# VHH binders against UPF0598 protein C8orf82 homolog, part 7

Target 1, 218 residues: UPF0598 protein C8orf82 homolog, of Mus musculus (Mouse) (q8ve95)
Amino acid sequence: MWPPSGAVRNLALVLARSQRARTCSGVERVSYTQGQSPEPRTREYFYYVDHQGQLFLDDSKMKNFITCFKDLQFLVTFFSRLRPNHSGRYEASFPFLSLCGRERNFLRCEDRPVVFTHLLASDSESPRLSYCGGGEALAIPFEPARLLPLAANGRLYHPAPERAGGVGLVRSALAFELSACFEYGPSSPTVPSHVHWQGRRIALTMDLAPLLPAAPPP
Below, E stands for the ipSAE of ESMFold2; O stands for the ipSAE of OpenDDE; V2 stands for 0.75 times the mean of E and O plus 0.25 times the DockQ between their complexes.

## First folded at step 1 (VHH)

Design s59 (framework vhh_7ocj_1)
Fold by ESMFold2-Fast, scan of step 1:
Structure s59 (fold): chain B 218 residues (1-218), chain A 120 residues (1-120)
Amino acid sequence: as target 1 above (218 residues)
Amino acid sequence: QVQLVESGGGLVQAGGSLRLSCAASGFTFSSYYMGWYRQAPGKQRELVAAIYSGGSTRYGDFVKGRFTISRGNAKNTVYLQMNSLSVEDTAVYYCARYYDSSGELWFDYWGQGTQVTVSS
C-alpha cells in the first residue's frame, strides 16, 4: 500500500505540480515533470541538495534559505531512505534515490548528498555530527581522527553512511570552526598532521582520501 | 598567532584572595584544556589547575579545595580564583594551553607569567 505524504511536503509538491506540464527542470540535460506518473500509483519527484545541506525541489528557480525544505520529519524520512540510484531511470543526472512506498524521490547534489551542518556535543554524550537539517535523528558519531581536509578543493570531509557513499561534506561555517583545531607539521604547512579535540591531540588518518576525487578535470 | 595574556597577580597577605585572568587568542579556545602552572625560584614547575571546555577539571594536590578554575568560552578567557592563600603559594603563575596525548597532559603555549607574592 502507498503511504501518505507529509503535510508540508504535500503543499510544496502541490505548488510544484501546478507548474506547466512541460517544465524543463533545473538540469539542462534531462526533462521531467514533478509528480509525474510513469505507471499507475507511482509518483516521481526531483530534488537538489546544496553545499550547505539545504534540500530543494530541483526545478525551484530560487535556491535560498526561504525556499529550502525545513520540515524536520520530511528531512529525516528523505535522508534516512537515501541510497544509490540503480532504478534504470535518471541515473546519470540523479545519482541518489529515496523511496517512500510508490514515491521515487530522485536527488542530485552540489558536492555530497550528506552535508554536515552541526556538531552535537555535551558533557554526558559522545559528540555527533548532524547532517542536512535533520537534527539528532540524522546524526552519526563524530570521528575527529577521520576528518579529511582536501587540498584540491579546500573543503573538509567526514565519514557518512555507506548508503550515501561513505563520505560527507562538512559545510563551510562548521568546517572553518573545525579546521581551526588543526596542527601543521614543519614539513607540510598546507596539510595538517593532527587535530586538537576535547583536550586531545589526535593524528589524522587520511583514510577517506580514496573515496574522493583528487581534483576535477581541467 | 597564539597569544596568552595573564592579569590579576600582585601582593596579598596570608589568608587573602586573588583572581587571575588569562585572555587567549589565535586558536579555537574550546578545543583545548586551559590552565595554570606555577614556578617559584629554585623549585620545579607544578600544575595548579586545568579545565576542559565541558567543565572537566584537574588540580594540583596542594591547591585542591582552595583554588577554583573556570572559563568563559565566549570571551576566550580562563580564570583562577585563589582563596586562603599561604606564603607557599608565592610563585610566578603562567597561563598555558594544554592537550591530552595518550592520557597525559602536555602544554605547547604559555604566557609571560604574573607574579603572586603572599606575605606573612
Scores: ipSAE 0.000, ipTM 0.268, lowest interface PAE 15.4, mean pLDDT 81

Design s6 (framework vhh_8h5u_2)
Fold by ESMFold2-Fast, scan of step 1:
Structure s6 (fold): chain B 218 residues (1-218), chain A 123 residues (1-123)
Amino acid sequence: as target 1 above (218 residues)
Amino acid sequence: EVQVVESGGGLVQPGGSLRLSCAASGFTFSSGDYAMGWYRQAPGNQHERVAIITSGGSTNYPDSVKGRFTISRDNAKNTGYLQMNSLKSEDTAVYYCATDEWLYGDSSEYDYWGQGTQVTVSS
């Protein structure tokens, strides 16, 4: 429920309210204070998602498996409400925003805000890709024809919700598994032409390419 | 190499007091935004958070101990404390110290935990 209930969110809100971003140093970074209230009844929090789909408070000095948010309800609520940041505030540094009334949850990302972590396969349903630790609640249909291997950075991409930019990163372990299914032509050793999936030879569309720059975003 | 070690546990009568210490080694509390928390586990129960103190000194307590327990830190001694007053039989548990630059998420997921110290409240 929004704001997400539970000890994890309440703890994060307490820490965000009591700590200051100035402790992170870096005079070139945008300055903020976690839980800041720029106007009555408005509160702002700042988050970061890494290339493995792990979510952190942005001003956290340690960003590892132990310190990332793991509460399923919090992750589902956060990422399901994610939209492009058109608020007029922090847009250059935090391109996405998850809103709850007058609470603004700003997000910046290492690569993409959506990072696919698991393939959900079932004999009763078509396969789906789950993102950012949200399990079945943050899953979309797996579309193997639309996988995009990007030669410039060696990463793999897949369609994502339009509200979150339309393209998501496939985390390295999952990308390694899926890349085993690629077929390369003799004239194209760095870009696959097809993917072999469930007994089918499927041509790659490359339709996500225009959504990604030649060099990876910061 | 980074470690925290609890001490100060023991047997005390109901209504008594104990002061637990959490000594940190391999890092300095003042070198980062280290927060420190105390957690307890009674036999057959899940871990319960009893106190948190942030690098800036902000504290938080559950209703079960609020007004009776006080968490504090001494950065010069690189040690955290839990002052426990008006102890009840229900406070009997193993008490654990945990530290991290940002204490958030499930308590089982924090970077550095101590081995625990037993507190027994009985006549």
Scores: ipSAE 0.000, ipTM 0.100, lowest interface PAE 17.9, mean pLDDT 77

Design s60 (framework vhh_7yz9_2)
Fold by ESMFold2-Fast, scan of step 1:
Structure s60 (fold): chain B 218 residues (1-218), chain A 120 residues (1-120)
Amino acid sequence: as target 1 above (218 residues)
Amino acid sequence: QWQLVESGGGLVQAGGSLRLSCTASGSIFSIYAMGWYRQTAGNEREWVAFITSGGSTTYADSVKGRFTISRDNAKNTVYLQMNSLKPEDTAVYYCAKELYWGDSYPMDVWGQGTPVTVSS
């Protein structure tokens, strides 16, 4: 009756480990050619997204704000079709895949495949966070209670679409703005307990912590 | 799945006109630059015309003023209107899609080709 807690806990740890295995890694030992065709009418392309949410061709020699993809329609299509890479191809080096017909668009990332770049204030009921330069078309509800400041790397995280890993990175400039409202408890001066948002004092849930490696203790 | 199907080639007399069509099947035709290439029997494939996703056009000097490239995104089709045809325009014409998203060069040739023969 009583002791199923160990089995439930072990299942949660297995799920969390599975989610971590599906996060981007920077392994660059694989060889490919951009536009390669493993079968007729199939093309494979390889991409990289940085911690600012900027998308590049993976083999791009320069990766800066000038050379990143800026086409809104392309970015919306790419990131809206993003899912974990279960194709049997390049899974270890490119953990995410965006399919466009017979085009396989493999993605690796510096941190997370979803990087929030803007807080969208609209006349809509709730504010939204936009990611990876996709504007309103790549925006999800802003949930301040679910913000996760990670002590291990000094970065800020927020929920993201489950198909894209469930957790997104908040870009540094936006994280600076959002984290200005954090309240730190006296027993944990390096880990915030609350966020002050629109006149409310909101307790942080820390529910994203198991989905990220080396989450700090509460 | 990407497939490019060219049509409209054939035999035409010098000074005549032909309109080539290339219909794409696959997702998101509108975001890719499209183009036309041609190849003669003993030569490498040469570029003829490009049209960007935004509709900007560029032409090879040999065809400028005679050929017009256009696109209809609702029909997933790119066209090449060829006027004042010369025997030197005799070639197999190929429809092309940009290889890298957001960069109109280089192009990837996906079509089967359509032969154009201009008689003197």
Scores: ipSAE 0.000, ipTM 0.265, lowest interface PAE 12.1, mean pLDDT 79

Design s61 (framework vhh_lunsekimig_d3; at its last look DockQ between E and O 0.01; V2 from the best seeds 0.00; counts 0 for: pae E 14.0 > 2, placed apart)
Fold by ESMFold2-Fast, scan of step 1:
Formats: C-alpha cells, structure tokens, sequence
Structure s61 (fold): chain B 218 residues (1-218), chain A 120 residues (1-120)
C-alpha cells in the first residue's frame, strides 16, 4: 500500500499541531475606538479573522460562532475590497484594509486574511475553494498541485487573491478532508510529494513556500 | 430541519471515562466527514477529533491514545470515547459537519454543545 501507515500517522500529527488553541494577544497593542472619525465623514473600524475564517470586531469580548459576522453581503463586500494596508495608519497592527465607501475597515488575522472554508463542487468544470463564508462570490479555482502543507506549523495553504496576500490558509476541517489525497516519498515522511485528485497523480509544486515566513513551531 | 444533538457529558474524576454521542436528524451522515470540537474557558474552539466518510481518523496531540472517535451511519450517530480524562479536558464539546457544496456559514452544522467537567 502507498502511502505507508507511518506517513498517515505523521500527517495526523501535523494536522493535530495545526489545531492547537491560540490566545487573542497580538505582538503590538494599539489604541483605537470603534467608529472613530479622524477626518470629516470618515469612520474607522477594526476587525479580526481567526484560523476558521470567522470575522469579528477586533474588540469583541468573545470570539465564537455566535459572535462572528455571517451577513453574506457584508462578508463579500469586506473581503472583495481587502488590500494591503498602506494608509499610513495602524499598518503594523492591522496589515490589511477594506475600504467601503466612507469606512476604513482595518483587519488583523490569526494566520492569513483569506481562510478557505469550503470546497465547492456544484456545476463547475473544476472545483473551487470558497473563503471566509462568502460562498460562490468569494471562490477561486481549486489548484491541487499548488497545495502547500507547511511542516513547521502543520497547516495547509493554497493560492489566494494577490490583493489579499497571494496565499490563504485552509481551515483545519477542510485540510483534514484534502490530506486524505496526499502521497509521501520515502525521503520525506512528513511532507507529501504528490496529491491524488480526480484520478490523477499530481506533483506538488511547493511554489507558495517563499510567500510564507519560516514559522517556528508554536 | 438539520440538527446535531450531543449527549453524554457530565462530571467525572481524573482518570475516569465518558462516552459522548452526536445524533443527526434531517440529513444522513453517509457521505460527510464528522468532527468533535472542544471549547475550554479562555481558549478558542479547537478541533480535537475527526473521522472521514471512509472511517479514517485524526486527533489533536493532547488526546491521542486517550480518545477514540467512531461513527455508526445506520444509527446516524457519531461517538467520542474519552478515557484517562484529565483536568485540562474540561470544556464544552461540540459535534460538527460541513456541507462543502455550499460556501455559506448556514451550511456549517454545529451541535449545541455538551459540558464535560473533570474534577476531584
């Protein structure tokens, strides 16, 4: 059988590590007031996206499924307009910005601002990955050859829109589903060489690796 | 109406055992991967155990060798057998499954949670 049972156990360990709990503490603390108006007719809001792709007000007391934003129109608008924050304001703490009319919506993230949550198989010639609960409107082509399992943190990554950093996190549940398709070489039991997808054996390109900082184990 | 209902939570001594159940109504488990999440005080909701439609399992490191996830598609029920329980296992346990054909949060199906307390 291939891959061998040892490779399956190693993958399970990698996935388990990626699912460890995180604290909400960031590296830098900044002062702001939600809805502040630094200029006439401008309002500023501050947001956080977790490793499940759930969006919150940054100062929310609790961050769980109940308190995350679920309004489809808002999520689509927010993430469609997301860009690197080059505004001169809060850049270090909130690296992304979504401009919605007169509102500046600053975003910080637990891992990546794009988190893939669903694999859409409806009616398309090839499946698409949807991110952050945005359904069809926040979906891009699924490119299995470009999946990147990162050994350092046990997480799975996939290409994302360039405007939002070019690489996105695959949430743990979806990563578990996709990991069943990986094949490991004898020289690297913790990093797969190929993915088996729709009857094809596809070599992993690993081209996303330079886009991710070398992360020490948590 | 799609529902997931957990049961089996309770208070146990350290080293004790509990068996959690998750029963589905309004749909069948047959083609879905199924998940157990845990939320402890001060910690974000964590995926602790997974089982694929084909029966392959995965666990977070802290529960490996102590917890066993299983499924019974004929009873439309998933289980989590928890052995050698520790104080750090205390938390709310949620079952979940996700409809990948949709990309919307309303098709992420979650149970209401069942409380597990490990104390002397």
Amino acid sequence: as target 1 above (218 residues)
Amino acid sequence: EVQLVESGGGVVQPGGSLRLSCAASGFTFDDYALYWYRQAAGIERELIASISSGGSTNYVDSVKGRFTISRDNSENTMYLQMNSLRAEDTGLYYCATFDYESGYWEYDYWGQGTLVTVSS
Scores: ipSAE 0.493, ipTM 0.792, lowest interface PAE 2.3, mean pLDDT 83
Fold by OpenDDE, look of step 2:
Structure s61 (fold): chain B 218 residues (1-218), chain A 120 residues (1-120)
Amino acid sequence: as target 1 above (218 residues)
Amino acid sequence: EVQLVESGGGVVQPGGSLRLSCAASGFTFDDYALYWYRQAAGIERELIASISSGGSTNYVDSVKGRFTISRDNSENTMYLQMNSLRAEDTGLYYCATFDYESGYWEYDYWGQGTLVTVSS
């Protein structure tokens, strides 16, 4: 009676490398020139996206509604091609990169590279969240249950495309609108537990919480 | 054309009160959320209060309990009642609305602002 060889199921602990969403932490000002050519036929440009979702040249002196990029086609092209910067160049200072032909467009952000700006009405059951002023062309399904209010900074987050870091910031104005739908319990006056959306009471999943930097320890 | 016109700003002493108005035109007022922003000298413009089309209100912590945002759809006017004013409330106050359905920046609308000065 040969004892059954206990198949040691090697539980390959797939260490889910918690891809910590690369925060645009303001690393050291690197030297660059707009339009520089580190290689033949390659041009590099450097961009910044603010907490409102407005895109600027990084070296713009004035960053406001007037000076931001507004061209829809440009925005769509830029953000649709956005990816984490693994180019070996400026990765710390510009954690994101958008490739456009011969152009390398490096991007840093104030918070997240995806900033949700508009809630688009949809003929479908759920509205869409548009980001960075891209209208319908830069939009994803709205998931109210996955809204993440972060008490540490008072900001609201929503799932974003994985290629763009997986988490997007909801701009303040829109966040205010959405936050009015939050339900606060007596036990947690600062963190909502539910959202009321389209007549439904929906529990917040808080599933994005691990992707955001923990509040610095007090 | 969408127009927002702020009024009611002035000079007040600490602890005083002001009521700001924002007269709106050029859009279906009752369908849009409205916002009050303020900008202190040398500081970035900050959102301080909002009122939805349905009348739901929200406030930043710094003004909570002191400021009240309201709207009169019959008059196409939004208000900000400001009580217990503090020196830190000094700034240019802006009325804003955003066309969320459009998805375009050009449909973000701002007034010219009204100045509130809280000084002893």
Scores: ipSAE 0.128, ipTM 0.596, lowest interface PAE 2.5, mean pLDDT 87
Fold by ESMFold2, look of step 2:
Structure s61 (fold): chain B 218 residues (1-218), chain A 120 residues (1-120)
Amino acid sequence: as target 1 above (218 residues)
Amino acid sequence: EVQLVESGGGVVQPGGSLRLSCAASGFTFDDYALYWYRQAAGIERELIASISSGGSTNYVDSVKGRFTISRDNSENTMYLQMNSLRAEDTGLYYCATFDYESGYWEYDYWGQGTLVTVSS
């Protein structure tokens, strides 16, 4: 793709960036059966993760705190084995796959497959973000300089393991708490330049911005 | 009219150095992150370096330690210092900025590119 200088955003460029940045959000209608066995001794299951980091069966009619999976060992196993779906099956609709023994567990998501839910050890010099209900077992170093607020959708993003797409969503309650730490630049008060963390003024890197889309034009 | 103009490309031997410039106009330069991309023959355009409005930098692994991105807000210019150049660095280099929030800057903006050729 080769846009001219100053070109208006075209649909192909937006879709290409959205496909690379938000590969986890399949919009196609697909036909499947939970627990299907396309070959002997293999079972396939289909899952969905919402913007709160709650995991559901994809076909669940009610998706809320009561109906989400909560078993810690299951969640840790599921998300620790998550990888891009290169199985040759359901790749367009379910961009991620968790392999658990002879089970192929396909995943699609509202935004990102990694959703950070808690900031652990926030008073330490090495705080960590935990994701998807996994506590310390699913946690990575918190990098305040790499936080990215995206005004187009009102959401906050942070680096995530590359095998799970490289970028994770900060769930809304945690994002609200962290957004109070931003300092905004002159002439565009909606574009943060720095984050204030533990008495330090840290310049934002913005390295995640090209991976996330702008809002579609009105 | 937002305008980005790259310069400084040329032919250089392996191990050599080049400094690319990106002159910007038509927007509040100081408030936006800026990006360098590279496109080699047979390869899709790839992000190689970024610099935030506050001066924070990031690089892809293939250029880390060899390339340095910088900005001069008084001249509305971004730079890429490329050292220890390799044949694989040959390509067309673009600067870019993106409007990633609602408001004035809702579009992708790209320069025309400057060609870097690393060969002996």
Scores: ipSAE 0.000, ipTM 0.292, lowest interface PAE 14.0, mean pLDDT 79
ESMFold2 (binder alone), look of step 2: mean pLDDT 80; pTM 0.791

Design s62 (framework vhh_gocatamig_d2)
Fold by ESMFold2-Fast, scan of step 1:
Structure s62 (fold): chain B 218 residues (1-218), chain A 121 residues (1-121)
Amino acid sequence: as target 1 above (218 residues)
Amino acid sequence: EVQLVESGGGLVQPGGSLTLSCAASGFTFDDYALAWYRQAPGKKRELVAGISSGGSTVYMDSVKGRFTISRDNAKNSVYLQMNSLRAEDTAVYYCAAIYDESWGYTEYNYWGQGTLVTVSS
């Protein structure tokens, strides 16, 4: 009755044999093996995306520029197929899932799964924001009015594909550049009211705030 | 070459029964979940019934108790037994083979061409 997703998820839960997830209080630990095969011809991999939009194997000891994934085709496929994880497997620890052929790619993120890394702007094209190293293939229209500077954490957010939660993080270097365009009202020197973009003075809508996690409950 | 060929559609009176069959070839049948979808004129294609590689089933609420999906791996076939048919069951019925419907996020790998079921007096 309630969306076909209920019936599809019942089938998904039946087809997924056993859940090998375990979490501990104070420390989040999950039991898995990279490349594990719960079903014939299926491989499961576990990934992590940081606040810079860099993708790693989750169990990598060092997470730096050297160890992050850089293959454009893989990054485009991975993030284009990213969806909320409703599989019944590893949902608490890996809230997103990307299906690449016969590989199930579970993802956890430091902040948001979509992290904008570059502004793609030219005289002949409307500006776009590119995310997670995917270049032009992972780019969406830049909407300056919808930029959300979040006072609680000092980070900047922008609309992202609905399939990935509708809001993405702007990485720190890009956020710093975009912050030069902000205008602060006399009533609040720390929260911007407008953004100046391409000769226009644009009021910030702050409409993305409800899509971000609420302040932790007391 | 991958093929899904539906058969068994036709004209039937309200309250009647039909059995749809789907014969599959060109892939490892046992590894796939199979499903029946339908599309009435002017409406979206919707899931009617599904059966996993392990034999677990799922049904649309409006057909529960009236329709039964089954599979025969030895014959590479999936079936939909339709009882107590109603005018609103009138649609083109499609067979679909999905490698991993457990995730609900994939596009369907293989589709049949469809078979028309008309329920009228």
Scores: ipSAE 0.000, ipTM 0.150, lowest interface PAE 14.3, mean pLDDT 79

Design s63 (framework vhh_7zox_3)
Fold by ESMFold2-Fast, scan of step 1:
Structure s63 (fold): chain B 218 residues (1-218), chain A 120 residues (1-120)
Amino acid sequence: as target 1 above (218 residues)
Amino acid sequence: DVQLVESGGGLVQPGGSLRLSCVASGFTFSSYYMGWVRQAPGKGLEWVSDIYSGGSTGYADSVKGRFAISRDNAKNTLYLQMNRLKPEDTAVYYCARHDYWEGYSLFDYAGQGTQVTVSS
């Protein structure tokens, strides 16, 4: 019997993990237990972010709009503390790590760990791109000249915080809206040369290209 | 301190419905994932469902499509609507607090439980 009648008991993390643990989805050759404690007072958790910028527990039973994390405080803390994983633990499978107190939060991603979901416009302020559901607290200045349409995969990229890899994916719906502003040269119908933004004709720098893989996935 | 008080359990026939409630106190209810776990006679704990403050939900495959979790943050109350009950749903059902960081069964507190018995 657990717990006895009239008592409130602390639940051992191992009990919760046993009931929720499912096989690692897309994490090959690595085994973990959510909330594992490799040393006293340390907890390790494993997360996944998709191409829509939705954050999930890596072993979540469902990965859809309903089951993604939506708590603003959690998302802001998680992504604000994200850095490359140089911990010596799970680096190959989880290339990013967010340290939140005594919790190590390992992250793998479908494309980029930062995924821009919304353009935030204000009458008195320069536009900003918001990422991963964090609203204005997870927003950076919109730099239209630095948009990178990548021919190899048909996706759109934009600068992101250096701690999170320096380049972020623009989610499909937003990329479609922004792509309406592109100007194509007469000799290249598939690669834009400029973007038209707020009455300005802006040359694309393509400076993010070296930060992205040149070869398609195997 | 933290208190979780379940109610709504009882005896029901197969195919019937029950609604469980859990009143929470002693913490900021809206800041936590909340959930339901159950323990059938002679078996271990099974996670049933969870919900965060903004409404994101998870369900065990065994109850998906039959059970619905909900919460009322203004009343500090968690609910589990159980439909099309089966004999296999017979268990003590515990209301449990989750750390909001987990979005699932990282429990730190649970109530005393409420018995659900599906007859025959």
Scores: ipSAE 0.000, ipTM 0.164, lowest interface PAE 11.9, mean pLDDT 79

Design s64 (framework vhh_8h5u_2)
Fold by ESMFold2-Fast, scan of step 1:
Formats: structure tokens, C-alpha cells, sequence
Structure s64 (fold): chain B 218 residues (1-218), chain A 122 residues (1-122)
């Protein structure tokens, strides 16, 4: 399956090339061309993942449900191969990299590269969280004790694969659903102390906090 | 953050053996994207590649060391190795480990260690 489907990527490249690319705040932070070849046989592509876990070609002007990548096999391959970007290239702007041979797929993210979108619950198996549209193929064990509600930005976080930074964002719709299980102490009404899950009262560890930089105030 | 560190160099007599180690930190060999190579440089020469191992485990050696040197990797220990047998005076050099993203024929090395000295002398 790797590299990505040629048809899916060609459509994204056509859409990106038909639009003027702008970074957040209207300035280009780094200069690149999609599909650029810095060395013979090497191709570089640039991607963006939003707070909903939707993957886009970075150059795409419109980033919505219509323009995001939806091919399950492509998403599974892309996120399964994701690593920190230690290549010496574009590290400041694209902190993660998904590699296949001589193809470098640079990724920047709105929040975290792993964004949990669905809780997969079954009577026969322990619950798992699925990320970035990868369904059951991109799912990890759900660890309610390790949920981290971050007061600074109002977002919810959960453990993620170490190769992708060890912590992932829980998308807002799922976070709202999971927040119904939180218990707040009398001394801290804005930060939960426990989560109620499957008949158990579980203390939150807050062990993921050091993995996240302080969010800037709004 | 990202580094590779060589060890195991030393003085050995002709016909002897040495095993070099390359410890990686800040990335993992088990990622499936990294190749690892061993290179050497004697005074006054450009560096020469003496071994490469891909993420899939395939290896390549130049004729100068083929049959005498063996490259390997232990992904669980995040460490690569170069086993050098039947050493000759011509093998005297500083040996460098390098890690490579996106390795294919015509590759570029991404990360270099500081080197470990190997001296073959009677």
C-alpha cells in the first residue's frame, strides 16, 4: 500500500496547485513545492492534521471534510509510519515525518499528530481508542486513568504511540462524551480528580502533563 | 537529541578481530525507516563506506572487506555492530557509524557519530 494511492495524492496535488497556499497568520514560514526532489529519486510531500484528526495536503487552501484524505489504507499506512522529524529538514515547521523509501512525508499538526476520533467498545474485548480515521487498524488500548484534561486550553489528552510523541488529542466530540464520566473535587471544580468508567471510580494520574507544552492563553 | 555513538575501537595485531558498536538515541532502528552504515577514513583520504544494513536487514559490502566484515543490528537494544575479522594494516582508520533516512542506492547519510579509532599494527 505504501506509497499512498496515486489517484488520491494526484487529486490532492491538483486541488493544492489550483489554490494559493498560505500559512496561519497569512505568511509562508518555510518555502517548499509539493513533490520537490532535493536529491535524485527523492520526493518530498507536506501534510497537515487538524484538531479533528483530518489529514490534508498542507498546500490545500480549503481544509474541510470534502478536502481531507479519506482512503482508509492510505491513512493507516501514513500514521503507522509516523516518526519525529530528526531529518535535519523542515524540523521547526514539520515536527513529524512518515517515510517510505525515498519519499518523505512531512507533517505539521494543529495540536497533536495523533487525534483520537472514536471509542471502540465491544462485549468481547477491552475498549480501544481509534485515531485519525484509521478505524480498528489505528487503535490502542483505552486507559481512562491516564486521561489528561488540560485546564489551559480546555482540551482532553490520552496516551499515544511513543513514535508519535506519546500523547494524543481527544477530538472535541469524543472529549465531550468522555467528560460526562468525570468527577470534580470540592477544592478544584475546574479540574477533575477521577473518572467513572464501567462501574469503577478511577483516580486520574496526570502523568501526561510533562509531555505537553503550556498552551498560550487565548 | 538524535545521536549515534561508536565504541569498541582499539589496537589489534594483523589477523586479529574487533567488534564495533553503534548505539542510537533519539530515534529507533525498529521504526523500519532507518538504514545504518559503517564508514572509515584514514589520514589524507576521503571516507569509504565499508558496510550498510537496511531496515529490512539486507547488507552490502565493498570488495576490500567482503567476507571479513559483518554488519548487524539489534533493534531491541537500538544498537548496530560491525564484526571485523582477519584485520589487515590497511584497515587502520577512524570508523564512523551513520544513520540514514529513506535509504536506497545513492543514499544520503543523515546522522554521523564522532568516530572510533582502529589501529592494526604489529
Amino acid sequence: as target 1 above (218 residues)
Amino acid sequence: EVQVVESGGGLVQPGGSLRLSCAASGFTFSSGDYAMGWYRQAPGNQHERVAIITSGGSTNYPDSVKGRFTISRDNAKNTGYLQMNSLKSEDTAVYYCAAMYDWEPGYSEDYWGQGTQVTVSS
Scores: ipSAE 0.000, ipTM 0.108, lowest interface PAE 17.6, mean pLDDT 78

Design s7 (framework vhh_7ocj_1)
Fold by ESMFold2-Fast, scan of step 1:
Structure s7 (fold): chain B 218 residues (1-218), chain A 121 residues (1-121)
Amino acid sequence: as target 1 above (218 residues)
Amino acid sequence: QVQLVESGGGLVQAGGSLRLSCAASGSIFSIYAMGWYRQAPGKQRELVAAITSGGSTRYGDFVKGRFTISRGNAKNTVYLQMNSLSVEDTAVYYCAAPDYEEWFGSTYDYWGQGTQVTVSS
């Protein structure tokens, strides 16, 4: 349930705290204590989401499939409440915030906070993209015309909820599958002009480009 | 610990205009969205208008086209511009803010003291 059960969260926090590393990967460093209470009845937690859409405690040294959060209800609640961090606290290091009652859940990300992991396709329903391990509950309409292949980093992007920055990363495995649908013009061999989807030839809008800064948001 | 303070209420004639203001202070990081509710004598509170930090707006059916909600340059302040007022708009107007971005249902987490708006004809 949300927040995740006290036993599960407390064990993860104990394991994270046993590690000496700063809260960030070393290129950005900030000081905090997981579960800190700057005001009565308030608790602050710090998280990281990678380019695969896996969520971790920021303090965790081991960030792999085994150590990522997998609780569906927790992931759904966390990402459904995600918004830009305009709190005046940790904005430079954690650009997003998910509030649940008296818990402030700060998030930094490798690329985007929303990472699409699965295409949910059905013959009876319009296709949707699911993000960050949330299955059907964290899914939005698939808009092929608005896919943005970014030449600078070789990554693929798609619209995401405005509260989470309006643009999300398509994880590499899914991007590889979708890239088979792209058509390239003779004058632009590295940037596709169209996508072929469900028997239609669709022009790419490129409207997401202004939403993608060169560095992660502060 | 968020405090909402309303101002701008008063008495106006039917067909007139009035502008309400609401300023938020305290732990403002908990305020993603702000809105206005009203409560007429003997009635339940109803949504008038709401605005998110991103600028998206919602309006109650009876005020669409007449009222406009907006944010000040200091984003902790919201305004409600009320035009073409009728006697049916007479109510206590409350500023409110939820803990959640898009929760403009029946409950809010923070409420102002309320400001009286009286429309006479």
Scores: ipSAE 0.000, ipTM 0.143, lowest interface PAE 15.4, mean pLDDT 78

